# Designs tried in a protein design chat: VH-VL binders against Rho GTPase-activating protein gacD (gacD). Part 16

Target 1, 185 residues: Rho GTPase-activating protein gacD (gacD), of Dictyostelium discoideum (Social amoeba) (q54f80r185to369)
Amino acid sequence: APFSSATLSFINIFKIITALKKTNAIETEGLFRVNGNAESVRSLWLMLNNVQEAIPVDGNSSAHDLAGLLKLYLRESKFPLVPLELFTSPAVPATIDEARVFVEEKLPTENVRVLSYLIEYLEQVSLKSSINKMNPIGLGVCFAPNILRSVNTNPSNPQFQVHMTNIQSHCNFITLLIENRLKIF
Key: E = the ipSAE of ESMFold2; O = the ipSAE of OpenDDE; V2 = 0.75 times the mean of E and O plus 0.25 times the DockQ between their complexes.

## First folded at step 10 (VH-VL; framework fv_pritumumab)

Design v1 (from r2 with heavy chain S57Y N59Y G105A; at its last look DockQ between E and O 0.03; V2 from the best seeds 0.00; counts 0 for: pae O 10.6 > 2, placed apart)
Fold by OpenDDE, look of step 10:
Structure v1 (fold): chain C 185 residues (1-185), chain A 122 residues (1-122), chain B 107 residues (1-107)
Amino acid sequence: as target 1 above (185 residues)
Amino acid sequence: EVQLLESGGDLVQPGGSLRLSCAASGFTFSDYAMSWVRQAPGKGLEWVSAISGSGDYTYYADSVKGRFTISRDNSQNTLYLQMNSLRVEDTAVYICARDTPYWEALDYFDYWGQGTLVTVSS
Amino acid sequence: DIQMTQSPSSLSASVGDRVTITCRASQDISDYLAWFQQKPGKAPKSLIYAASSLQSKVPTQFSGSGSGTDFTLTISSLQPEDFATYYCQQYWSYPWTFGGGTKVEIK
């Protein structure tokens, strides 16, 4: 991990998104595509353990920092938001129906809750694409590697290798969720 | 037809200043982020700076941060690069490039100018 | 910063040859990779973006592939006009970075 360990809980995802909403990050051009300040992100990372409900946002915390924090948090989560092991085949859902079935039958309830919330926010981001220039495709690319991960990250795991070969389909899946959130969740 | 035409390149001494311009035509200038990319003689391409369509956001390579300032005048369809405290290693052809916005297409350089030569030498 | 390692730095080929250029990113950039062609004294020309998804009004002999960290540009049958320097570029995050370039020369 790039930063000191913090308590990794899905509740923190809500905190981060709330902070993003509060700061009107959605109007930031290149949101989630521009790296934040590493030190600022680290500071935010460390403070997550000490905040009860909300991340204190100040003039020093940029939208990109918060955005970076969100991606980092998803990536560093001990249990992936969407474990790749839940897929019965190397292929991830490619249709609305497949995605719906996956969410309803395969993904744990808590993960569904968090994913739904995240995708909802990303949908909102995409709706502001005229301003922030982030469409569902771009957002899919930014988030797929962070959302879809293997629990077992052993590179010698054949399944891991297969999953790594299908990154594009992972991106497409997230894009699909963003574009069809109400039909899937 | 999309056109980008750079100007302002010159010979300057180290520590000197220079302002480059890029005149854009053939598209809605304000809808596109713009970048400066430079190429030292006989070398590869190096991204220098970018500016959002609105001009509200600017980005810089570490090599030029604090010395160069990118700006634009959307009313004149012109991109600028103010270069201060020039160094010998800043010697390059400076090219303006259009960044395709994410919502229309993936953000990549789809159009390039011919470039303008900046030479920094004592 | 994301480092882009391009290989080879140069190669010699003949008309009709199959040419492959490789670009490796220091981290996962998904498919945010573009390829450019540059001829001496000319502006760079965009060839392919999104690694392999889309081409910009380029001849059909050009194709791109890859995702994550490893990318390839392939010229299936080298044409006389294809002798040039090619660059990969990641646009995953700022600062955008280019590969070192590959000069395709006449054998």
Scores: ipSAE 0.014, ipTM 0.518, lowest interface PAE 10.6, mean pLDDT 86
Fold by ESMFold2, look of step 10:
Structure v1 (fold): chain C 185 residues (1-185), chain A 122 residues (1-122), chain B 107 residues (1-107)
Amino acid sequence: as target 1 above (185 residues)
Amino acid sequence: EVQLLESGGDLVQPGGSLRLSCAASGFTFSDYAMSWVRQAPGKGLEWVSAISGSGDYTYYADSVKGRFTISRDNSQNTLYLQMNSLRVEDTAVYICARDTPYWEALDYFDYWGQGTLVTVSS
Amino acid sequence: DIQMTQSPSSLSASVGDRVTITCRASQDISDYLAWFQQKPGKAPKSLIYAASSLQSKVPTQFSGSGSGTDFTLTISSLQPEDFATYYCQQYWSYPWTFGGGTKVEIK
């Protein structure tokens, strides 16, 4: 299908989330909201194409840099994890039932596998919000523009558009997935 | 390490044109959206225009739309503002501001230049 | 457009005072609010983003709070270098808009 996750690799998502877990990033205040060092994030991103190499956690890899890496990886995939083109004349799914139908009937199977794994981690982050201050709404804001993208847009542009028109509904969709993971996936 | 240096401010007559530059160093320029913000003498801050990291998308305040053009040259690490049909109310210090990297969700300004003064006077 | 109303417009204070500045948005902007400091003849300096998160290297006397429409910048113990004008800014939606500023002067 034209919206498959052909450039996203489950192994790369697994590497990044494994590194986040090894650094105990889940206890970091502002995880995913606070910016990492952009040069460090770029350096880590270039290393992802080495299939055998684990992401280093040697003290130069702050939790915020690894969090930035996850967002950059999702942003730079050739095909978006969730193409906006799959939200046709109806609006973005707004209920559990609508989201479950979308996942079961619209999103390609490999995209669902990657998305489910990612949302599972974000759910774990949200369950520690008393420590990290990141609830499902906050995570939705951080992840929506990187997960929900048009196939035809330049990855460096969508932030301004989502802030202007649809940020609420896109953020709400990701929030819904995090809050209701087991009912949807 | 991060440096933003504006230039090109001048005294011009109403109806005139001027091109501002902002030279960037100490970071990967193409990763960042950039903005121009202005401050009239003795007044507060006003956002003027923004451009995406790639340069593909531009945004303008209503007061400058159709008269100003924001652009960037990522090979030269330089941001530009072409200002046409200048009016006395465009008199301000024009300040280059760095937004966040395009993979980050929040669009707050983390670094600011010193600014360059544009005076529009008969 | 989202209007940002900042209060007070100016105040006079002594070193060591606690200073509180408020900012009200004309609509709910969640926590999409930043605070900036501007000293005379200088560029603005970022202090706080996301309503309450301190930028790196910002001294600990600064704190921010609020969500929705009402936001507060607090300087817990005013230092000599803190005499400046402070601005809030919303980045919820285009166009980005700033508060009118609060000038903090020495008594």
Scores: ipSAE 0.423, ipTM 0.726, lowest interface PAE 2.6, mean pLDDT 85
ESMFold2 (binder alone), look of step 10: mean pLDDT 91; pTM 0.906

Design v2 (from r2 with heavy chain A33Y N59Y G105A, light chain S53R; at its last look DockQ between E and O 0.03; V2 from the best seeds 0.00; counts 0 for: pae O 5.6 > 2, placed apart)
Fold by OpenDDE, look of step 10:
Structure v2 (fold): chain C 185 residues (1-185), chain A 122 residues (1-122), chain B 107 residues (1-107)
Amino acid sequence: as target 1 above (185 residues)
Amino acid sequence: EVQLLESGGDLVQPGGSLRLSCAASGFTFSDYYMSWVRQAPGKGLEWVSAISGSGDSTYYADSVKGRFTISRDNSQNTLYLQMNSLRVEDTAVYICARDTPYWEALDYFDYWGQGTLVTVSS
Amino acid sequence: DIQMTQSPSSLSASVGDRVTITCRASQDISDYLAWFQQKPGKAPKSLIYAASRLQSKVPTQFSGSGSGTDFTLTISSLQPEDFATYYCQQYWSYPWTFGGGTKVEIK
């Protein structure tokens, strides 16, 4: 893990998104596709443990830094937002109905809450695609690897291998959630 | 016909500064992102920096961040790269490339200049 | 950053040979992949855009394929003028990154 000193909690996802909203990051071209400044992201990461309500946003943190922080947080969380182990089949949901069933029956309530909130924000981002150039497909590509992960990253784990071989379906799944948020959540 | 012509390459000492220029013609310059790409002798291509059509957005490789500054003058159809605190590893042919008119475009880096050689040596 | 792993770094071939060059991205880049040809002392020349969907005014022997993380440039029948170094490049996210290049040499 690049920044292991910070305590990871899904509550911080809400904080980060709030910061993104406050900074009007949604109008930033290439949001989530453009890497932030590594030092800035690190600084933000370290600060998360000390933030009570809101991430202080100053002129030093760009939208890309916050965006990078969000992706990093998802990726580095001890437990994945969507554990691949929850999929009973190598295939992830590919339809609205399958996705709905997965969210309702498989995903823990807390994960659903966080995922729903995240997807809602990504939907909002996509609605500004004319400005930020991030459509649901692009956002799916950006977030799928960070959202869908195996709890066990051992290459011998079948779920890990499934992740490696079906990355496109994972991207499609996130895209599906973004495009059909109200039908799924 | 689209043309990109770099200039400003020179021999400089480590720690020195240099400003490169790229004169563009044959297209609406302000509509396109522009990039600098460099190639060290006998090595591969390395993206250095990019700038949006308006100049409002700039991007840098980590290797040059804080040292190089990309800019443009759309009235002159010219792209610039201000290089400060030059290092020996910055030695390369610096090539100007037309990047993209917009993110949804399929074609990127469709036109390249011939490059200008920057040599950083003691 | 997105790493682009290009293979092989070099190969020897003869005129008429089928040549395949592979490029792998460290993450999904959809089809935001371009191929370039560079001859010694010359500027790079664009060959393929969007992995395969768009070609420059290049000979028909060049084709691109792939999406996501694995991409291939194929020269169906190598011509004398095709001996050069080829590069892949992702333009999914800044920083733009290139593959290490593949030098196609005369056998």
Scores: ipSAE 0.023, ipTM 0.605, lowest interface PAE 5.6, mean pLDDT 88
Fold by ESMFold2, look of step 10:
Structure v2 (fold): chain C 185 residues (1-185), chain A 122 residues (1-122), chain B 107 residues (1-107)
Amino acid sequence: as target 1 above (185 residues)
Amino acid sequence: EVQLLESGGDLVQPGGSLRLSCAASGFTFSDYYMSWVRQAPGKGLEWVSAISGSGDSTYYADSVKGRFTISRDNSQNTLYLQMNSLRVEDTAVYICARDTPYWEALDYFDYWGQGTLVTVSS
Amino acid sequence: DIQMTQSPSSLSASVGDRVTITCRASQDISDYLAWFQQKPGKAPKSLIYAASRLQSKVPTQFSGSGSGTDFTLTISSLQPEDFATYYCQQYWSYPWTFGGGTKVEIK
């Protein structure tokens, strides 16, 4: 698929997070909350199509572009990291035990591997919140729309309609994962 | 230079229909959520509807659900609002607003059009 | 729905005055609060996003502060072009809602 979007890939997540770590982005104020430059994010997006091409890193402003790239990659993957369809019965996990059961029994193994790696990095970001101003709730808000997506985005199928009013439960779920990573994964 | 140019506002009778357009330029249109916001004469701002960059997700205020349909044509860089079963309380200037790129978190409106007037009266 | 209570509804001020406008959300919205300026017959203009971050090319007399439920827009030294109506907007959850507006008029 164009711009490396055909399937969610551990290699692409690893490559983006490696670039974020190399630039010490974790100490950037507003990381993931402050928007990158949209043209720069799109340019970086093109580079994900090739495993051999390194993601260029330069200066503090590139941290926001790499952060935008991670969010764009998660949003644009053909199959979502966490399909909303897995929440139709039961509802979105709200407790540690419910989340652990979900990752052990509902989410495919490769998705768990990618999600665990992503949440580990977000946990590390939240531990630096005195510097970057990003706590687990703030990160949950930034990432929930990009992690939790419908497999079917056709509005004419009401079983898979995404409503704006559900975003709090989605944000709470991501927050729960960040705050309780070792107990859930 | 980001520009948003609305058109299609008119005087219509209650129960009538209108289609509003917003022509966008100066940015990658498909990257952005787009919204319609309205302002009744002498009143404040009210959000009406939003649509994702791909067009796959749409959102509506309760006051317009079932009557209004937001859509977009990314090949023409145009946002639309189909307004059916119009009521007198729908009378307002309808304003096209650009949100941040859809891969960012929640939306705010960083660029606004001038608006197009819709008047619903008998 | 998240109700946004903006105060005052209007105020009179002179050029050079420090102006403070407040906005209160009915629930915690973190820093998902924006401020807009609107002049009669003109499109709204974005001033502040994320409660405190200036939009590009916005003059530095504008500043925003607050988080959670209580937010403030400050104009540190009012200029002739700053006489307008100001709105806050929450973008934390659906439906997106605006404050009632604060009209800043010349004394």
Scores: ipSAE 0.313, ipTM 0.672, lowest interface PAE 3.2, mean pLDDT 85
ESMFold2 (binder alone), look of step 10: mean pLDDT 91; pTM 0.892

Design v3 (from r2 with heavy chain A50Y N59Y G105A, light chain Y94L; at its last look DockQ between E and O 0.05; V2 from the best seeds 0.00; counts 0 for: pae O 10.8 > 2, placed apart)
Fold by ESMFold2, look of step 10:
Structure v3 (fold): chain C 185 residues (1-185), chain A 122 residues (1-122), chain B 107 residues (1-107)
Amino acid sequence: as target 1 above (185 residues)
Amino acid sequence: EVQLLESGGDLVQPGGSLRLSCAASGFTFSDYAMSWVRQAPGKGLEWVSYISGSGDSTYYADSVKGRFTISRDNSQNTLYLQMNSLRVEDTAVYICARDTPYWEALDYFDYWGQGTLVTVSS
Amino acid sequence: DIQMTQSPSSLSASVGDRVTITCRASQDISDYLAWFQQKPGKAPKSLIYAASSLQSKVPTQFSGSGSGTDFTLTISSLQPEDFATYYCQQYWSLPWTFGGGTKVEIK
């Protein structure tokens, strides 16, 4: 019943995104906004626990289930991809220059590698927004609660409801990264 | 099949207490946030309370804050609402509703129970 | 709190009619809007989420549109089983709030 992971892994992010690409999920309306089937997402997550070169995709895998798997994986890591504790001074980066300084000087190097790879895929999704209806702002809303977390939060607790102004700033930060990936990373 | 079965509704005097239960089946209960929603006779829907999948986070409508307590027992797949200091205006059908899995950002209800009637009168 | 104003409060229609129900939010809620159907003595049934996304197993005569503050539920050809009360609900911020409902009755 492996529900929590202590370590965020580039290889697992790579496996999930590869599966999303192989299913051409980028053309799915509401990708990352529409919920997958929770039991299917759990089954995929259990498969992810085992060392394998690829997530098998067959006729039963839905794009929304794979999207849910990515969000669950980010949510369940013991240490967040972007710890909220790093925003002490300055607060949440609001400009390209502030974001570049943050990723170059404050965020640990392995976290930057994972974040850069993830944001690259989200940028690709946003470039197809005429088909999938997911622009950078919408993706920021979907991903900010799973990417930006306190080191000590319980994964099951909502991040979205506690500090509405902070949530908007967190969504704006992810949006900024998606819109300006090449200038920041 | 997702099922939500409420129980514990009764007739009670103003100032009294009741404990409602909602038995959940057909899904992994602990993955989902849950809510209570009420509907006064002949009236619309009003959200009452929310609890996270783990039970660690709870929220209440202002009209019930301090009087109602939402809780869950994930080992028994059961949601609860303890209602104290009941008032005539709390008279309603109380319905449990399933919110989204905790890894999803959207909070909409996809499954609803039939409800249990609470009547508060002298 | 975000107020959800739903109109009309009731309407009479015949089988086969196109029915349009509107919902207005007191502030911008993007597309964080759901629609529910409720028949007398029954639990609400989820129809639409994200303003326009149809829930699974919901008949295709139902559709939703809108974003920001103005939203519409459309029933393209009213069926006998569609006579019910319809509610909108915002899930942008707590407290979750519902529209007052629109009762669709047989003419």
Scores: ipSAE 0.492, ipTM 0.761, lowest interface PAE 2.1, mean pLDDT 86
Fold by OpenDDE, look of step 10:
Structure v3 (fold): chain C 185 residues (1-185), chain A 122 residues (1-122), chain B 107 residues (1-107)
Amino acid sequence: as target 1 above (185 residues)
Amino acid sequence: EVQLLESGGDLVQPGGSLRLSCAASGFTFSDYAMSWVRQAPGKGLEWVSYISGSGDSTYYADSVKGRFTISRDNSQNTLYLQMNSLRVEDTAVYICARDTPYWEALDYFDYWGQGTLVTVSS
Amino acid sequence: DIQMTQSPSSLSASVGDRVTITCRASQDISDYLAWFQQKPGKAPKSLIYAASSLQSKVPTQFSGSGSGTDFTLTISSLQPEDFATYYCQQYWSLPWTFGGGTKVEIK
C-alpha cells in the first residue's frame, strides 16, 4: 500500500523541490533514477503534513529520499499534474509549438505553474548531467509516468488503455519540456 | 468562519433548467477548488461536479455530463451550477463543498453547505 | 468507477457504546478515504481524512483505520451528539464515490 496521503497540495511539490535544492541534490549521481529508502520516504511524506513552509533537511534526508518523495507525490496526487484527458488524441505534443499551445490553452493555470517550476528544476538537474548522469532523456523517462496520468484510473477505461500504449511519446514530451523550457513556458 | 450557503433550488418540470448558487465566505475563495454533491431524498451522497480554484479545470459525473455546467465567480465568492435538461432523477438536495486548497495541506471536502433542494417533477 | 460498500446500513446503540462502521473499496485506494457525519437538515461534517492517520478537529472518540480496500470508523464511546448518518468517501480517483451510509440510531 502506498504511503499515507495526508496532503496532495501542489505547494508540497514546491517544498520538496526546495528541499532538494537545499541539499544540493542536483549533484547526486542517478538522481531520480535511484530509489530512496522506503521508510525514509514515508517519514518525509508524513512530515509534509506537519510543515508549513519548509521540509527540515538533515543528514538523514538523502537526495534520493527527497527525489523519491517528489516522484511519489506526483504519482499519488489526486489529480495528475498533466491529466491525460486533456489530450484530444492519444498523441501528446511533439513539437515546441504544440507544447506551447497545450500549456497555454489546455493545461490549467495551477498545473502550468507547478509544471513550469518542476521543469525548471529538472532543467537545472540536466545541466549537471556531467555529475549526476541525468540528461533530459533520462529525466523524461523518470518523470513522464508520474506527471502524465489519467484522472480516471479505471483500467477498463478505453482511453486509459490507449494512453498507456504511448509511454514513449509521454517521455519525449517531458524531455521536450526540459530541453525547451524557455520556449514553451 | 468558513461558510457555504446554497440557493436556487426550486421545483421544475422535466427538461427544465435551473441555476444554483453557493455563496462562500470566511476564506480566500479562489484558493480552493469547489464541488457540488447531491443527495436524493432518502439516498446517499453523489458527487456531481468539481471546479478548480481558478476555474480552469472542471469535472463532471457521467450522470450529468453534457447537461450541467459548473462555474465560479471568484470576484463574488460564488460557485454556480447550471443545470439543463433536468430529469426526475436529478431531484436532490444539492450541496456545495470546499475541496482541495491549492496552497494548503488539505485534500478533501472539509466544509459543506446545508444544501438547496431541487425537485424535478411533472 | 470505484464502488464503496459501507456496512452496516444502520445500527442501534446507546450512549457510551463502542461503534464500528466499515467501508470497503472495490479497488486499492491506499488511504485516500474520508469519513463524514451528516445530521438531518444540517451540513455534512468532515471527520477523518487519510483513512487513519489524520483527524480533523473532531472529538477524540472518533478514529479511523485501514488502508487499501478495508477501512473502519470507530466511535470509542458514543456521545449523544454522535447519533447521525456516517459516510465514507474515496478521493483516490474521479469520480469520487461515497459509501451508502450508516445510520447510527439511539437504542
Scores: ipSAE 0.006, ipTM 0.550, lowest interface PAE 10.8, mean pLDDT 87
ESMFold2 (binder alone), look of step 10: mean pLDDT 91; pTM 0.915

Design v4 (from r2 with heavy chain A33D S57Y N59Y; at its last look DockQ between E and O 0.06; V2 from the best seeds 0.00; counts 0 for: pae O 8.9 > 2, placed apart)
Fold by OpenDDE, look of step 10:
Structure v4 (fold): chain C 185 residues (1-185), chain A 122 residues (1-122), chain B 107 residues (1-107)
Amino acid sequence: as target 1 above (185 residues)
Amino acid sequence: EVQLLESGGDLVQPGGSLRLSCAASGFTFSDYDMSWVRQAPGKGLEWVSAISGSGDYTYYADSVKGRFTISRDNSQNTLYLQMNSLRVEDTAVYICARDTPYWEGLDYFDYWGQGTLVTVSS
Amino acid sequence: DIQMTQSPSSLSASVGDRVTITCRASQDISDYLAWFQQKPGKAPKSLIYAASSLQSKVPTQFSGSGSGTDFTLTISSLQPEDFATYYCQQYWSYPWTFGGGTKVEIK
């Protein structure tokens, strides 16, 4: 169902993030900006469906591939982590208070859990920006299109087009979450 | 092991009410959307209703909208379907189904219960 | 609502046969289609799914294909346990809808 955790399990997000942590991906330059190998990412995707506990990783595991996997989850999920339909206007929260209210009152609890977990990791990534070159702004750009999406993925949907015109505000929103995680969640 | 066990099916008269339950186990119940799907005798599958993991969102087929209410108690790992104003055409095996996270099998039903029979007859 | 037209409604086949079941959607549903297997008196079983060009490959004789409006479930070599009724289901939009089913019977 739309707006449901059924489309994004925090367990699986956790698995991916755990794998990213295990590979020390956080110190990888361009993490989430540099594309992984498409075939490798697909393989990880397929493998993930058969993994109960953890994604097997080793010293040869690519951080970019795992990063790609995470983005793929968010982007390709039928129902988005943050459905754009939850916004009463094309404008997304632009302040800490607005974001807090959105998270508390609009976003489903299950989505909040997943989002909070993701943002926490992204915050950690940003704290290593001196190494990985991924600050909150950059991460916002990388993740906003993947996190904030319309439930209706039909490009012909007029509302979809309207939302696409507000990409900057979406990026700012994600950046806001990353920079103020503890104040919002 | 994931298990879904439906109960509450009974014989009722048209206009009557019935409450179905689905006891879930083997997974974090609140993390998953749940649905009711029904199957009339000798017929195909029909989606009836869905509810988000938190219960914040509910969805209904037009055929049951206004008459059925889906709910859940995550503390009890139980899914419910309150059926009011039952009609003869509501006669079916009602099956509880878990909606899978996308990356675990996309957003579709991965586990089904055996169902519970609801018979509406005068 | 999206109508799912499944064909054939029934077919007879033998063990080892290649079986093809078709499902057509009344509108473009991308690849948001799932296939289910149901045996008499049993719960439906999730069989295969597809989304965003990432099709599930059940390490079995089952395979799915299609995108848009036309979809196909193929059983490469029918096994004794495969005699059942199969359903397609779109999960593109609510209400979720199923095909009418295809009963695969023993010839």
Scores: ipSAE 0.012, ipTM 0.544, lowest interface PAE 8.9, mean pLDDT 87
Fold by ESMFold2, look of step 10:
Structure v4 (fold): chain C 185 residues (1-185), chain A 122 residues (1-122), chain B 107 residues (1-107)
Amino acid sequence: as target 1 above (185 residues)
Amino acid sequence: EVQLLESGGDLVQPGGSLRLSCAASGFTFSDYDMSWVRQAPGKGLEWVSAISGSGDYTYYADSVKGRFTISRDNSQNTLYLQMNSLRVEDTAVYICARDTPYWEGLDYFDYWGQGTLVTVSS
Amino acid sequence: DIQMTQSPSSLSASVGDRVTITCRASQDISDYLAWFQQKPGKAPKSLIYAASSLQSKVPTQFSGSGSGTDFTLTISSLQPEDFATYYCQQYWSYPWTFGGGTKVEIK
């Protein structure tokens, strides 16, 4: 990627979500679905290289730009938050019990911490859907491609092929996490 | 300021080949997935092919798979469609379309070109 | 493939009329439905995404509704520039597919 190849860090997710909270983004219609300004999102992404600085929340950043930043950060990390290679049998968890087992037994502890924090915020967004119009299904669709990724770029990898054909099941998994956060995490 | 300008449409015989180009300006081209969509004269829209912002991933409709090749040159801000083994049913206006930025995770077309006409006829 | 069926295929209306166009998906696509406007010889224009969300700079007479399999585009008060063909598109799964179009003509 043309950006930092650092692994996902809790502090960067925390910085972005803190900025979203400070701008009261949760009350923005279409949050995470309406595009931010792509140049603004890129500029914010480049500023994340300085881990010690808070993200500026001045008049140059909209809620949609910060929402785009979160998605770009998840997309561009060297290692995905949820590696597709961890889906075995069943391929994608479809029940609360399957998701809980996956989180407890297959996903690394550091990834669980980041995922839990992210899903908690997405749950809060969904509880304001009367204002922001973003329910768990809509958030699942917006986030699944950025959360669920392969670490393997080899085109012959069967999980790569399954990802290209199973986007709906990936969206359903994220939806399940949002709807059942306390039972899974 | 977003502009998509297609070129390369022509009259060709069945079995012939043609390469279409789409020149992009007014945005960071490599940030966006791109598609080709076609419209036969007097008919509706049909998606043909898509390519990821980096060029690493390509997608094809079954009707063109194995005959058409989508590509991009991010240094030239240009999208291409190489069309081989053309058939009469490929006759259409071919339109390039911009998807959302690749990190947004939505696949709908926010900007469209004017199109270039490809006619496949004896 | 997910088949998208638009109705009507054409309609005639006057400036100021309320116009309703429907689109049906052959399976549940949640709200993954977009609407486009196309004038003859012109590029298509994006109007609606996520079934009901208005694209930036699209006039407010346009609105969308529906989820699952049944979707509606409404033009609350038809303007002279709104005479065009309208298409729905699903983006729930590959291959992406469009409705057959609805031509809105002046009466």
Scores: ipSAE 0.380, ipTM 0.681, lowest interface PAE 2.6, mean pLDDT 85
ESMFold2 (binder alone), look of step 10: mean pLDDT 90; pTM 0.896

